# VH-VL binders against Defective in cullin neddylation protein 1 (DCN1): the designs that were tried, part 12

Target 1, 240 residues: Defective in cullin neddylation protein 1 (DCN1), of Yarrowia lipolytica (q6c0b6)
Amino acid sequence: MVRSDWRAQEIRRVMTFTGSKEKTARDALEKFDWNVEVAIDHILNTPQVDLSGASKVFDKYRNADSDEIDLDGTIQYITDLGLSLEEPTVLAVAMTAGSPSVGTFTRKPFVEGWAAIGGDTLPAQQKLCRSFAESMTSLNADFQKIYKFTYGFLLQEGQRVLPQETAVDYWRLLLTGKYEHLDKWLSFVTEKYKRNISRDAWNMLYEFMLFQAKDPSLESYDEDGAWPSVIDEYVEFLKE
Below, E stands for the ipSAE of ESMFold2; O stands for the ipSAE of OpenDDE; V2 stands for 0.75 times the mean of E and O plus 0.25 times the DockQ between their complexes.

## First folded at step 5 (VH-VL)

Design f31 (from e5 with heavy chain L102G G103P; framework fv_ciduvectamig_arm2; at its last look DockQ between E and O 0.27; V2 from the best seeds 0.00; counts 0 for: pae E 4.2 > 2)
Fold by ESMFold2, look of step 6:
Structure f31 (fold): chain C 240 residues (1-240), chain A 125 residues (1-125), chain B 110 residues (1-110)
Amino acid sequence: as target 1 above (240 residues)
Amino acid sequence: QVQLQQSGPRLVRPSQTLSLTCAISGDSVSSNSAAWSWIRQSPSRGLEWLGRTYYRSKWYNDYAVSVKSRITVNPDTSRNQFTLQLNSVTPEDTALYYCARGPMITFGGIYFDYWGQGTLVTVSS
Amino acid sequence: QSALTQPASVSGSPGQSITISCTGTSSDVGGYNYVSWYQQHPDKAPKVLLYEVSNRPSGVSSRFSGSKSGNTASLTISGLQAEDQADYHCSSYTSSSTYVFGGGTKLTVL
């Protein structure tokens, strides 16, 4: 520490200009080699989020030994949110809180994810869950994020592709009432395609559902386009 | 369609180990969407959940507090079965034993949609 | 004694509606929405009628409905039929990561 006296002065300068706490100011200065102007610019362009409320919610459900919310804690948490364990809204919760896998939440993603959208208390999280459910009633950009998140969320350790039976179950969960031809798609997958599901196949079905909604007759479908082969095969299945 | 077929001895001596097997058809014991339970029924105690096994990247077990010191539920992926072992049995363990599937698509596994036929096990000298 | 309290028996005439209660505590029925109901005919395995208080699996008649208030869950059977004569069991998930059952209710259709 060559000039340790002036570093306290630099911290106070950043705090005074930005209104930040000492830790925020010090962290920014350390990140940017104690360049005051760069640290100030970083802080002003990075909103400060209070994590204490969401952290208290996490504490209620965590396993004290692991500092994680395990399956038992997850069941209690979903219950307290007022959600059914089998409703698709639980996937929006998993995405928001950065859940790494079914039945698990870890502290940092949980706390940061909820805090970023104002989920600072259990009642606030309950209210946000009602908004999630509303946004999941149709094929839209918010629902697409949850749909895409779900693929990685379902992969187990050592899997590169999603088992077909798991994909079928979650397509039913996510897409019932949203995709008119869901039963035809599932029949195609189980009777003709008969392979496990790649991430690209999973993601591109969503794009195809949007395309098909705009062009139900598939008049403008281009077999030479950028569709994955699985979608080309599905279109052939639809034409018989 | 899912079918559960039970097998095992119907008579067990006190202090011995009760062992039962549940064979699964129409599903996999390692399914990502199911948990596999043992439940017993007696006139004095009614239905009693004993324990389960399920696969989520690894095998997990949950056991009822009343039997957790004596129970083991094991999967057998090669035969698509799961087993109950209950150690140190007494006449109080005399019951009709069922295996059952609990759907676990997301966080579930909290009800039982398919049941085995039941095996009446008597514990006596 | 069972962890959940059900009446030992209930009766009704064909066409009537009846309700079977299942009373637990704040650690099970009151604390969770994971109550299930099972129908059991003589010498048969239980069959699920409802899960998560009120959800019906495919193939279960809409005559079966469920509700919960406080620590008490209820199964209602409308339009009683002779084949409804059976034992009925409730169950609940608990805070101890286990499952508990009621003592069962024998329904007699008169």
Scores: ipSAE 0.301, ipTM 0.667, lowest interface PAE 4.2, mean pLDDT 88
Fold by OpenDDE, look of step 6:
Structure f31 (fold): chain C 240 residues (1-240), chain A 125 residues (1-125), chain B 110 residues (1-110)
Amino acid sequence: as target 1 above (240 residues)
Amino acid sequence: QVQLQQSGPRLVRPSQTLSLTCAISGDSVSSNSAAWSWIRQSPSRGLEWLGRTYYRSKWYNDYAVSVKSRITVNPDTSRNQFTLQLNSVTPEDTALYYCARGPMITFGGIYFDYWGQGTLVTVSS
Amino acid sequence: QSALTQPASVSGSPGQSITISCTGTSSDVGGYNYVSWYQQHPDKAPKVLLYEVSNRPSGVSSRFSGSKSGNTASLTISGLQAEDQADYHCSSYTSSSTYVFGGGTKLTVL
């Protein structure tokens, strides 16, 4: 049986059991690696979201010749949301809308992302952006998600590690006012570490910030722990 | 570190085509966070943005109205460079031409952060 | 597309503060907060000083600040130094998905 035939059959099965449209069935199957049972359960337990509103918003900013929001569209979109590109809230927007790269959006993740949280209109999205802004004022679970998202978002095609300069810039953007020792960290990175930043390093800095907040003296810091070497080096730097 | 190296003729005759090349190092012409622009400068007109090329799932071009009918900005991924072609030049096109990386959408906003060395192009018979 | 309007020249003594204005329209300076300022020394390419009206890139002195009101953006240089003698250019994103520069301002430090 050709893979296409098999997939078609599975889609039909899901449709039969759930009464869903083909697209819904297909999307669920794809999401759960073509596990029919899981897909069926998901569809039955997930409210159907109207995507039409968010899709209309997308259409306002998409390129005329492609089904994508390009750089200019993004600029206008961010502006219309009442945001500046310098604001960290833009990263929340990028995450929510599933932006694949800086200054671009694609329809599916945009529409699904916004619709999932009630962003069916531009005013609704504006309101949500205000909420995003509030969540980004401190180190919290929501902020951590955005923080982690940011690393991958900034990577260019073919890059496995984030250029140090880029990392530094976005640490300033994201952590100013949230990390008391940000200047020390940045000094360490630029003057001592002098290497590009791995995902692990990026992610573990957040954990370390939380750790350091609980133990400012770092007395309980264990070098033999699960900390990346860059953090070990930083701790050593702090002791100097 | 990003570097832009310009090359091309410095003298062009009226009605001919001005052609310049900008070689990129330290970044990719198909960068998802950059655009690549041509800007010229003259005493009479100051700085003037001419056009850009950038890649976002596909290639896009934008041109200034003043030169739109005569200008082409093309990327070359194989050589990691981009070019300027300006057709039907007149003495008014005499200027110092810069290639630049921009706009950059990074930590904050859009701007031109790296510039080529500039190429003085004179249009004269 | 018409260039943004800048004074042709400004002058100041060391230690003084000077301001350079950049006036556009609702389609550029007034429409977006994407105004940039560039410093250009003789025989050099322009260097970005400010972006998005008032933000300084790394390495730019805090003596440089920016603001915007209506269709006019302003660059202020405090504590004027001899090294500040240069040409200054404003730029703005436009509603036509293009960029426009000002006419440039020559700053002389007396």
Scores: ipSAE 0.738, ipTM 0.887, lowest interface PAE 0.8, mean pLDDT 93
Fold by ESMFold2-Fast, scan of step 5:
Structure f31 (fold): chain C 240 residues (1-240), chain A 125 residues (1-125), chain B 110 residues (1-110)
Amino acid sequence: as target 1 above (240 residues)
Amino acid sequence: QVQLQQSGPRLVRPSQTLSLTCAISGDSVSSNSAAWSWIRQSPSRGLEWLGRTYYRSKWYNDYAVSVKSRITVNPDTSRNQFTLQLNSVTPEDTALYYCARGPMITFGGIYFDYWGQGTLVTVSS
Amino acid sequence: QSALTQPASVSGSPGQSITISCTGTSSDVGGYNYVSWYQQHPDKAPKVLLYEVSNRPSGVSSRFSGSKSGNTASLTISGLQAEDQADYHCSSYTSSSTYVFGGGTKLTVL
């Protein structure tokens, strides 16, 4: 249209029908060539996540020179979340906030990750962390997701296997109090196996823990089945 | 087994640069599971943390305020080592210098699990 | 800026228990659960005994335990042995994002 105020009028119309902010209405109208009905349908049928709250939390802990949360920022942040630096719940935070590596956070994954689950203020993130901590107390689907995430989080560029010492440290962190035979597994890995740990070995230990819990004597263990060789070697170790 | 082996001059003149090297075995200086620090010990000031370096997609350095204007901690991935440079030294910089590893099993690397053997550096004319 | 306060010396006999205190402020020991303890024998580098107040690294004897109340952290050594004779240093993270250390405590096992 040629009328000087028609765009302002259509923006106001979209805002009225949808309850959206001016920028949201304008962006939708521009995306759909100022078709008001399509813009309204888009807004009403597309959940819009406001990133400003989570971005403000990031600003509190970032290094102003780099726009990243470094080790010092991470220590203050994890402390303010009410967590210890050495507890499994920190790994749930790393996964949620898309941490690229241990002890650091970057803006985009942090803001998007927290915003997606309602972590738009520090108190909201504290409440979510209390929920995460409850999930970390036993073997369950949420815990398994964090357990599997941890392997990839610890791998460095170009690595295909995890150094044994690192795997042992994080198995202790994650599995203490949750796997009755953890000390036997760690003895096997350090004293007998003596190799770096593959993703398959990491993931299949979780399945084996569930299997052993149901069959402590391992009478139904099938060495000709689909278990990886590391688990076969562990079962052989246990029969000594 | 992680081991840290230190080398460098034991005598430095006032106003010159103190330079020490820490060679790492059993781990990588670019490991995302570690941060690498320099700590010194003197009778007058006790133990003092000086600074650290660590790799997370890029290198980071943190320094104690008391030395920040004079200190550089530099990693060298090709030789698997990191160095301390302390500029404009005075007799107050006379100390036993240690390199140390902070493990990231804690998310902040807030303690030191392996230490070098120590290097006594005397600043005197 | 402020160093942590430890007693200069402490003594005990084999089999006894002793406690070493480490006192700071609300900006270090009182504000964080990030207190570490180190054992140092003559002419040797420090060795970590405890971190995050009470956590023991693998291989450290359960005779070493830690606690914190307000601005004071404590290291307790039970069942004293001759080889425990050493200097003990506490450390804490601070609100200025640095580390401070205590003056050290010399333990004499009589």
Scores: ipSAE 0.768, ipTM 0.884, lowest interface PAE 1.4, mean pLDDT 90
ESMFold2 (binder alone), look of step 6: mean pLDDT 91; pTM 0.934

Design f33 (from e5 with heavy chain L102Y G103S; framework fv_ciduvectamig_arm2)
Fold by ESMFold2-Fast, scan of step 5:
Structure f33 (fold): chain C 240 residues (1-240), chain A 125 residues (1-125), chain B 110 residues (1-110)
Amino acid sequence: as target 1 above (240 residues)
Amino acid sequence: QVQLQQSGPRLVRPSQTLSLTCAISGDSVSSNSAAWSWIRQSPSRGLEWLGRTYYRSKWYNDYAVSVKSRITVNPDTSRNQFTLQLNSVTPEDTALYYCARYSMITFGGIYFDYWGQGTLVTVSS
Amino acid sequence: QSALTQPASVSGSPGQSITISCTGTSSDVGGYNYVSWYQQHPDKAPKVLLYEVSNRPSGVSSRFSGSKSGNTASLTISGLQAEDQADYHCSSYTSSSTYVFGGGTKLTVL
């Protein structure tokens, strides 16, 4: 990169004040029109992440020809994390590492995702996965985030809605032991509803599970309210 | 529910290309919850996994080291099928060839859940 | 050549149980919990019985169970029935990111 004497001086000032590397200082200065004060404020208020560690983990599992972690690399990687390939915790890994689809990872989302939460080494990632596993045992905010992520993760290119069979498989994986009425919901979807599942339907099931836990009789349920039609039809099904 | 139907020549001469097709019904060859493999069976070598293809935003292919230099597994989304092409065949490639599905929930169970009917290919002059 | 070692044949009577072993190395059976078992009747394609050592796919009888100790995986068939007479193949994932199979075991139900 071409640097003027003045710009080189300002880069060094930012580096000295913040302790950042030259590239970090230069990028911040370029972003904020070489305003030193704004660049320093940005760096000090933006967590600095070292991508080199996570990049080395990626290198261990990537296919050298494609520079991607393919299905074979994914199997080795998930095994080395101490996880079963079919356990729900792998969806937390997919979300964290920005997996584009089941069985693959690409460099930038993998490296940035792990680095952002301190996953700089395989042992650090293993420790984080143990924490993820605990979050997958009950309904909670972390679980809800992974649950919502899963819908988009499963959508294929060009799909607007998720095939019913796929939704059912992943509801069983995610909600078994966590939703008392799961079998009723799955019977409703497969026997009565018989339609593909929208993102809104997927997301609102989670809200409905929380609602039903607080109001098991569904006396407070407002059919004319903001619930999507799929939930209205399900509530009608439950009251039969 | 899923059905795999194989077709292709059953006799191939040494040095020629062995070509087989596997037609899929009940699933899509571009399904992001599947991978599609070729496996062969012979008395001398038993069952051998040869390679697979699968779609995730782009196509990926994995091949067994023993055949990597002469094998291609190609998907065809328009016909919902995938093919095996094995170049420069020798009598040692005589085998019963199967196509098979590897099914994935989360990151997969690493097993073959549906198989084609099999095609006996003889490599002989 | 088969990479995993299985006995060539085993036999049992109806109602008995039999066990088929599958022995590999630390780079396949011993290193991973990714062992699957397939049943093959004459002139038919293999059918999956077990995966990840002991998991049964939907529709597979509970008479089929699996275990692993060190470098050896085992398939146990309880309550033997005439229809169990078939070839049984084990498979394992490997450290070289490939799949290997055993030589197969012919089960005879007497």
Scores: ipSAE 0.587, ipTM 0.793, lowest interface PAE 2.0, mean pLDDT 89

Design f35 (framework fv_ciduvectamig_arm2)
Fold by ESMFold2-Fast, scan of step 5:
Structure f35 (fold): chain C 240 residues (1-240), chain A 124 residues (1-124), chain B 110 residues (1-110)
Amino acid sequence: as target 1 above (240 residues)
Amino acid sequence: QVQLQQSGPRLVRPSQTLSLTCAISGDSVSSNSAAWSWIRQSPSRGLEWLGRTYYRSKWYNDYAVSVKSRITVNPDTSRNQFTLQLNSVTPEDTALYYCARGMITFGGIYFDYWGQGTLVTVSS
Amino acid sequence: QSALTQPASVSGSPGQSITISCTGTSSDVGGYNYVSWYQQHPDKAPKVLLYEVSNRPSGVSSRFSGSKSGNTASLTISGLQAEDQADYHCSSYTSSSTYVFGGGTKLTVL
C-alpha cells in the first residue's frame, strides 16, 4: 500500500471508532503525528463542531471571485439577519464572526465563530442575534466585550488612534440609552478635547460610566489618581 | 472637514476615453468606513450611480451593469485621490459628473460628501 | 428613464406641508430600508437630507421626515420655507447590490 492509501485507511479507522467526519479525523491524526490512539482520545474528549452549516451560510453571501463576503454581501447578510445597519447588535455579529473590518467577512473566522455557538443555519444565527440584542440593552460584561472589540475593529492599517468623528459616531451607536450623560461626553470631546481617541481613552470611558453611575456627584473622584488625563479633563468640564 | 475636488477635461470626442480625478482632503481614500463613487446627472436620465472603489484589506470595485464593460474606478493612495475612466464615449455620456463618499457603516448607508461636479460634453 | 418614480414637480406656500413620493419595486424600495433623500439647490451638488428611510444627519431640520409603505417611500416637509425651494431626489439600494435614483422633484415655494 502507498502512503496515501495508508493515511486514508487510518482516517477511516478514526471515523469508525469516533463517529466523526473525515476532516475531523484527518485533522486530529495530523495534529498527533498519525497516532490513532491519541487522535481517537482527542476527538472523544473534544466537543465536535460542524462547520458545514455555517459554511453554507457564508456561500450564500460571498463574492465568488474573492471567496469573501464583501460590502454588498454584508448589506444583504445583515438584512437577512433581521438587523439594521444602525443597530449595535451588528457589532456583536462582527465580533462573533471575526470580521476584519467594517463591511467584510472572511470564511475561516466566520465559519468557526458561528459554529462555536451553534450558528449553523441562517435561522439559528437570527435567533442568536435576538439573544445578542437582549444582552446589549444595558452595561454588562457581554456589552463591554463588544464595546472594547469595536475600537480595534474601526482602526485602519497604520492607525494608532481613532479619528474623533468615527469615535463619536460609534459612541452614539453603542451608548445611546445606556449612558445618562452621553450628550455631555460628546460635547466635551467635540467642543473641548478636539483630539483623536486612544484605545485607553475609549476603554476608560466605560470604567468611568460605571464609576459615575455609582457616584453621580463625583464626590469620590480623585483628580490626582490613576484616571487618564482625558477623564480628568472631562470631570473638570463637568464642573463648569 | 471632508472635501472632494474634481478635475479633468470638460470636452471629450466620441470614441475617446473620459477621464476625471477626485482629490480627497479630510479623509483617506483607503478609509475602511467609506466607499468612493462616481455618479452622473443628465436632464434625460437624472442621477445615475456608475461605480465605486473601496479598501477592506484589499481593493474592491463595483460597477453599474450599464457601464461595466467601459468603466474603471481606480484609487491612488499616494495622492489620496480616485479616478474615473469611461471608454468609448458617445453623446449619451454628456452629463454633470460627481464624485461622492458613500458611508457604509453600522451607522447607515448614504452619500454624505459630494464633489463640486464636472460638466463633461461629448462632442459629435 | 429613472428607476424610481417621483412626481416631476410639487408646490406649496410658506407654512404648509408637502409630501414627495418615491415608488420602486420589491427589489429596491420594498425590499430594503435603505432609502435616502437628497436636496439639490441650483448649481450645487446634492446634499443628504435623510437616510435609511427616516434618519436625519446632524444639522438637518426636524421639518424633514421620511416614511415607507410597501414599495413607496415618502419625504414630508412641514412648515415650508422659501429656502426649501430645490430639487429633491430619492435613492435606494437594490437586490443587484447597486444604487438607483428617482427622476427628481422640483419643489416650488409659492
Scores: ipSAE 0.217, ipTM 0.653, lowest interface PAE 4.3, mean pLDDT 88

Design f36 (framework fv_ciduvectamig_arm2)
Fold by ESMFold2-Fast, scan of step 5:
Structure f36 (fold): chain C 240 residues (1-240), chain A 124 residues (1-124), chain B 110 residues (1-110)
Amino acid sequence: as target 1 above (240 residues)
Amino acid sequence: QVQLQQSGPRLVRPSQTLSLTCAISGDSVSSNSAAWSWIRQSPSRGLEWLGRTYYRSKWYNDYAVSVKSRITVNPDTSRNQFTLQLNSVTPEDTALYYCARLGMITFGGYFDYWGQGTLVTVSS
Amino acid sequence: QSALTQPASVSGSPGQSITISCTGTSSDVGGYNYVSWYQQHPDKAPKVLLYEVSNRPSGVSSRFSGSKSGNTASLTISGLQAEDQADYHCSSYTSSSTYVFGGGTKLTVL
């Protein structure tokens, strides 16, 4: 066995035992100083995802100069997914594909995110988006994940609170038809509270919506409990 | 509420550079949910979108093909404004120039706030 | 030269319904659901009425409605009022990553 022949042989051996592709086998062998047993164990205990399909979808919409999907590519992409540009389901896509900001996607989060859930082709992504749309129709665990994701998605680098106008726009988008008292909450926030919105305020509104649905009279509301001051002020406003 | 205030020369000679500024209040020029455009209006061509600048992880600029070789749209985060520079102007560039915000909710948007407009005449 | 075709003028009486068409190609109006309509009163900047074909911004009357069939988008104004007298402009996104506008339609309320 010579140096290069031996390494090629061990790569083939790892590929045979694990079913991995050549690059995966080579990388594992190099990482563990060409110890075949350790490399095999590493591959078998490390989840493998085929990224090639999702990567081809990204290539269709990217700007070749930047290797990013910019606003132009995003309009094409969302349209091809069968979605309106301004609908809540787009936030599920942003979360799934790891969009860094409104109207853009970067390769690694897009490819890894879609591949992880079987989004290997445009038709597969279209099917997944129909499932996302079903999840967006009511208050449920999947909707709550997207609701909570949205706050961080909208924050600018270094920003700790959301501008009130931004929070109001996305509460309208996400909660219209899902929270009976939405207009009252928005009136409180804009006319009485008049402050920027913290992550805790954003997240605790969701919990408060569930609480109010069970106790519309708010008789069991405890001001000494774990509710943030914004919810305490809102409950006081509702009792006026 | 967002307000856009325009300033700049109203008379430009042929072959010179047309330069306008749009000052922003009520929003940031680096807002993740906006893009900042220049749109002009003339009797012969109607409304024409010229270009935009916007910040996500970095600054992006997009320009209409008809002006791409002559146009620059530049943001200024320190003064919260953006500018239009249009080189080598001709009488055909005579128009009412607007700055406008493309306000975005999720990936959709529309021109929700406009400046007051600046009538620029290109004449000797 | 406007990329999208609109009638130059339309007229109606108070209480009537009128429709303004906006015709493009498969590379703009026909290819995307990103059609917007703008109202412009004399000496004023345009104001958005509709976006994504039929969506209304907060504060826009339900008298304004939009639709699209093939390469043609339409703005319908029901219950026509004197203050509706204005110029109306359509716009669309294009396959070349630009925005285009129609020539504008002057609405006269008789």
Scores: ipSAE 0.514, ipTM 0.757, lowest interface PAE 2.6, mean pLDDT 89

Design f37 (framework fv_ciduvectamig_arm2)
Fold by ESMFold2-Fast, scan of step 5:
Structure f37 (fold): chain C 240 residues (1-240), chain A 123 residues (1-123), chain B 110 residues (1-110)
Amino acid sequence: as target 1 above (240 residues)
Amino acid sequence: QVQLQQSGPRLVRPSQTLSLTCAISGDSVSSNSAAWSWIRQSPSRGLEWLGRTYYRSKWYNDYAVSVKSRITVNPDTSRNQFTLQLNSVTPEDTALYYCARGMITFGGYFDYWGQGTLVTVSS
Amino acid sequence: QSALTQPASVSGSPGQSITISCTGTSSDVGGYNYVSWYQQHPDKAPKVLLYEVSNRPSGVSSRFSGSKSGNTASLTISGLQAEDQADYHCSSYTSSSTYVFGGGTKLTVL
């Protein structure tokens, strides 16, 4: 005879009906005041992801006062992943873990992001980073997602456009070996354009790289078409 | 273009507080991609990093162990500047003081430096 | 004493190559790929030449290259030019979440 036997029975019942782990069943029951029907409904309508492993990784690097991975924790974490802060793969990590800004990770997006793809331990995250690095070797759909993510990641609170120096550094980081005319684009931006970089300019460079790869002579380029003025100015620069 | 402009007294008496200001143009002191450092240079110790301030959802400060008990690095968002305050100075604090921007994404290297301020600690 | 060890001076003639070493411990240079190199001309602030061991900022000549083996990082300057005459400083992130510098190396172009 156990005085708390009814709780064990209800946990077991929820586990049996949902296929969930004991902790998931207990947490749902506690959240809904031990109402087994509501707990079952909640679990069945919520994706089953174990957050405990990724949470332990976060705990290793967090600042105890803020419960955030701050700059110092980020440097240690990225180093332990086998990456330098300058590698393009760091941007895939930032996107995966929902980093709000350079040098910072917050608990909920970090834990949920890694858990969603099986990043439950540091070695598992290291293996996933090797996979990310492979997808970063050429212009492809995964690379384009990370490329587009990067613009927003680098924007400061209240900032509408990216400083030119920052844009140039990240274009060099992301596009070296992937865009034959990168040096010409960077010369255009620094020597002729001399303006801060809009999201549209950032995004449309990617589309222009794909266009130029198919039409290196730019014979089909239409300056009266849908291209933004920054690309029109770049094409003019290339022809002088 | 980022520019850092330093100001403050160049002569400080032993036991007093050394105070310098670094005014930022071309970037924001609350930039999420930067950290703002003070670094000094003397013939006997070479270059010595003293501390930094940076904004990531809230303000953080880090300080070198050698000065941690005497140093404060403070941001001022309204004037877009940050300051160094070093208490209880001795002649050993005589040095050329620089403010510098560190770019966090690239491992903490210092990409822009102020012009430098020679501070002499003497009676 | 500086935390990182550099030779006090090096010299070379125009067109030659020289290498400057920067030796630390497993808690700084050996533990992290966060080594930077700075060039300083007389009466000027230091200017970044290399970061994260071997990466060059925009505008820095490809004549400047960096490497690391164990606890020692190296800056190599190829095709020496008169304007390369300057002081060179290495820096590293540390396991204490701080930054340390070497003692500096005076390069003389003969």
Scores: ipSAE 0.005, ipTM 0.539, lowest interface PAE 10.1, mean pLDDT 87

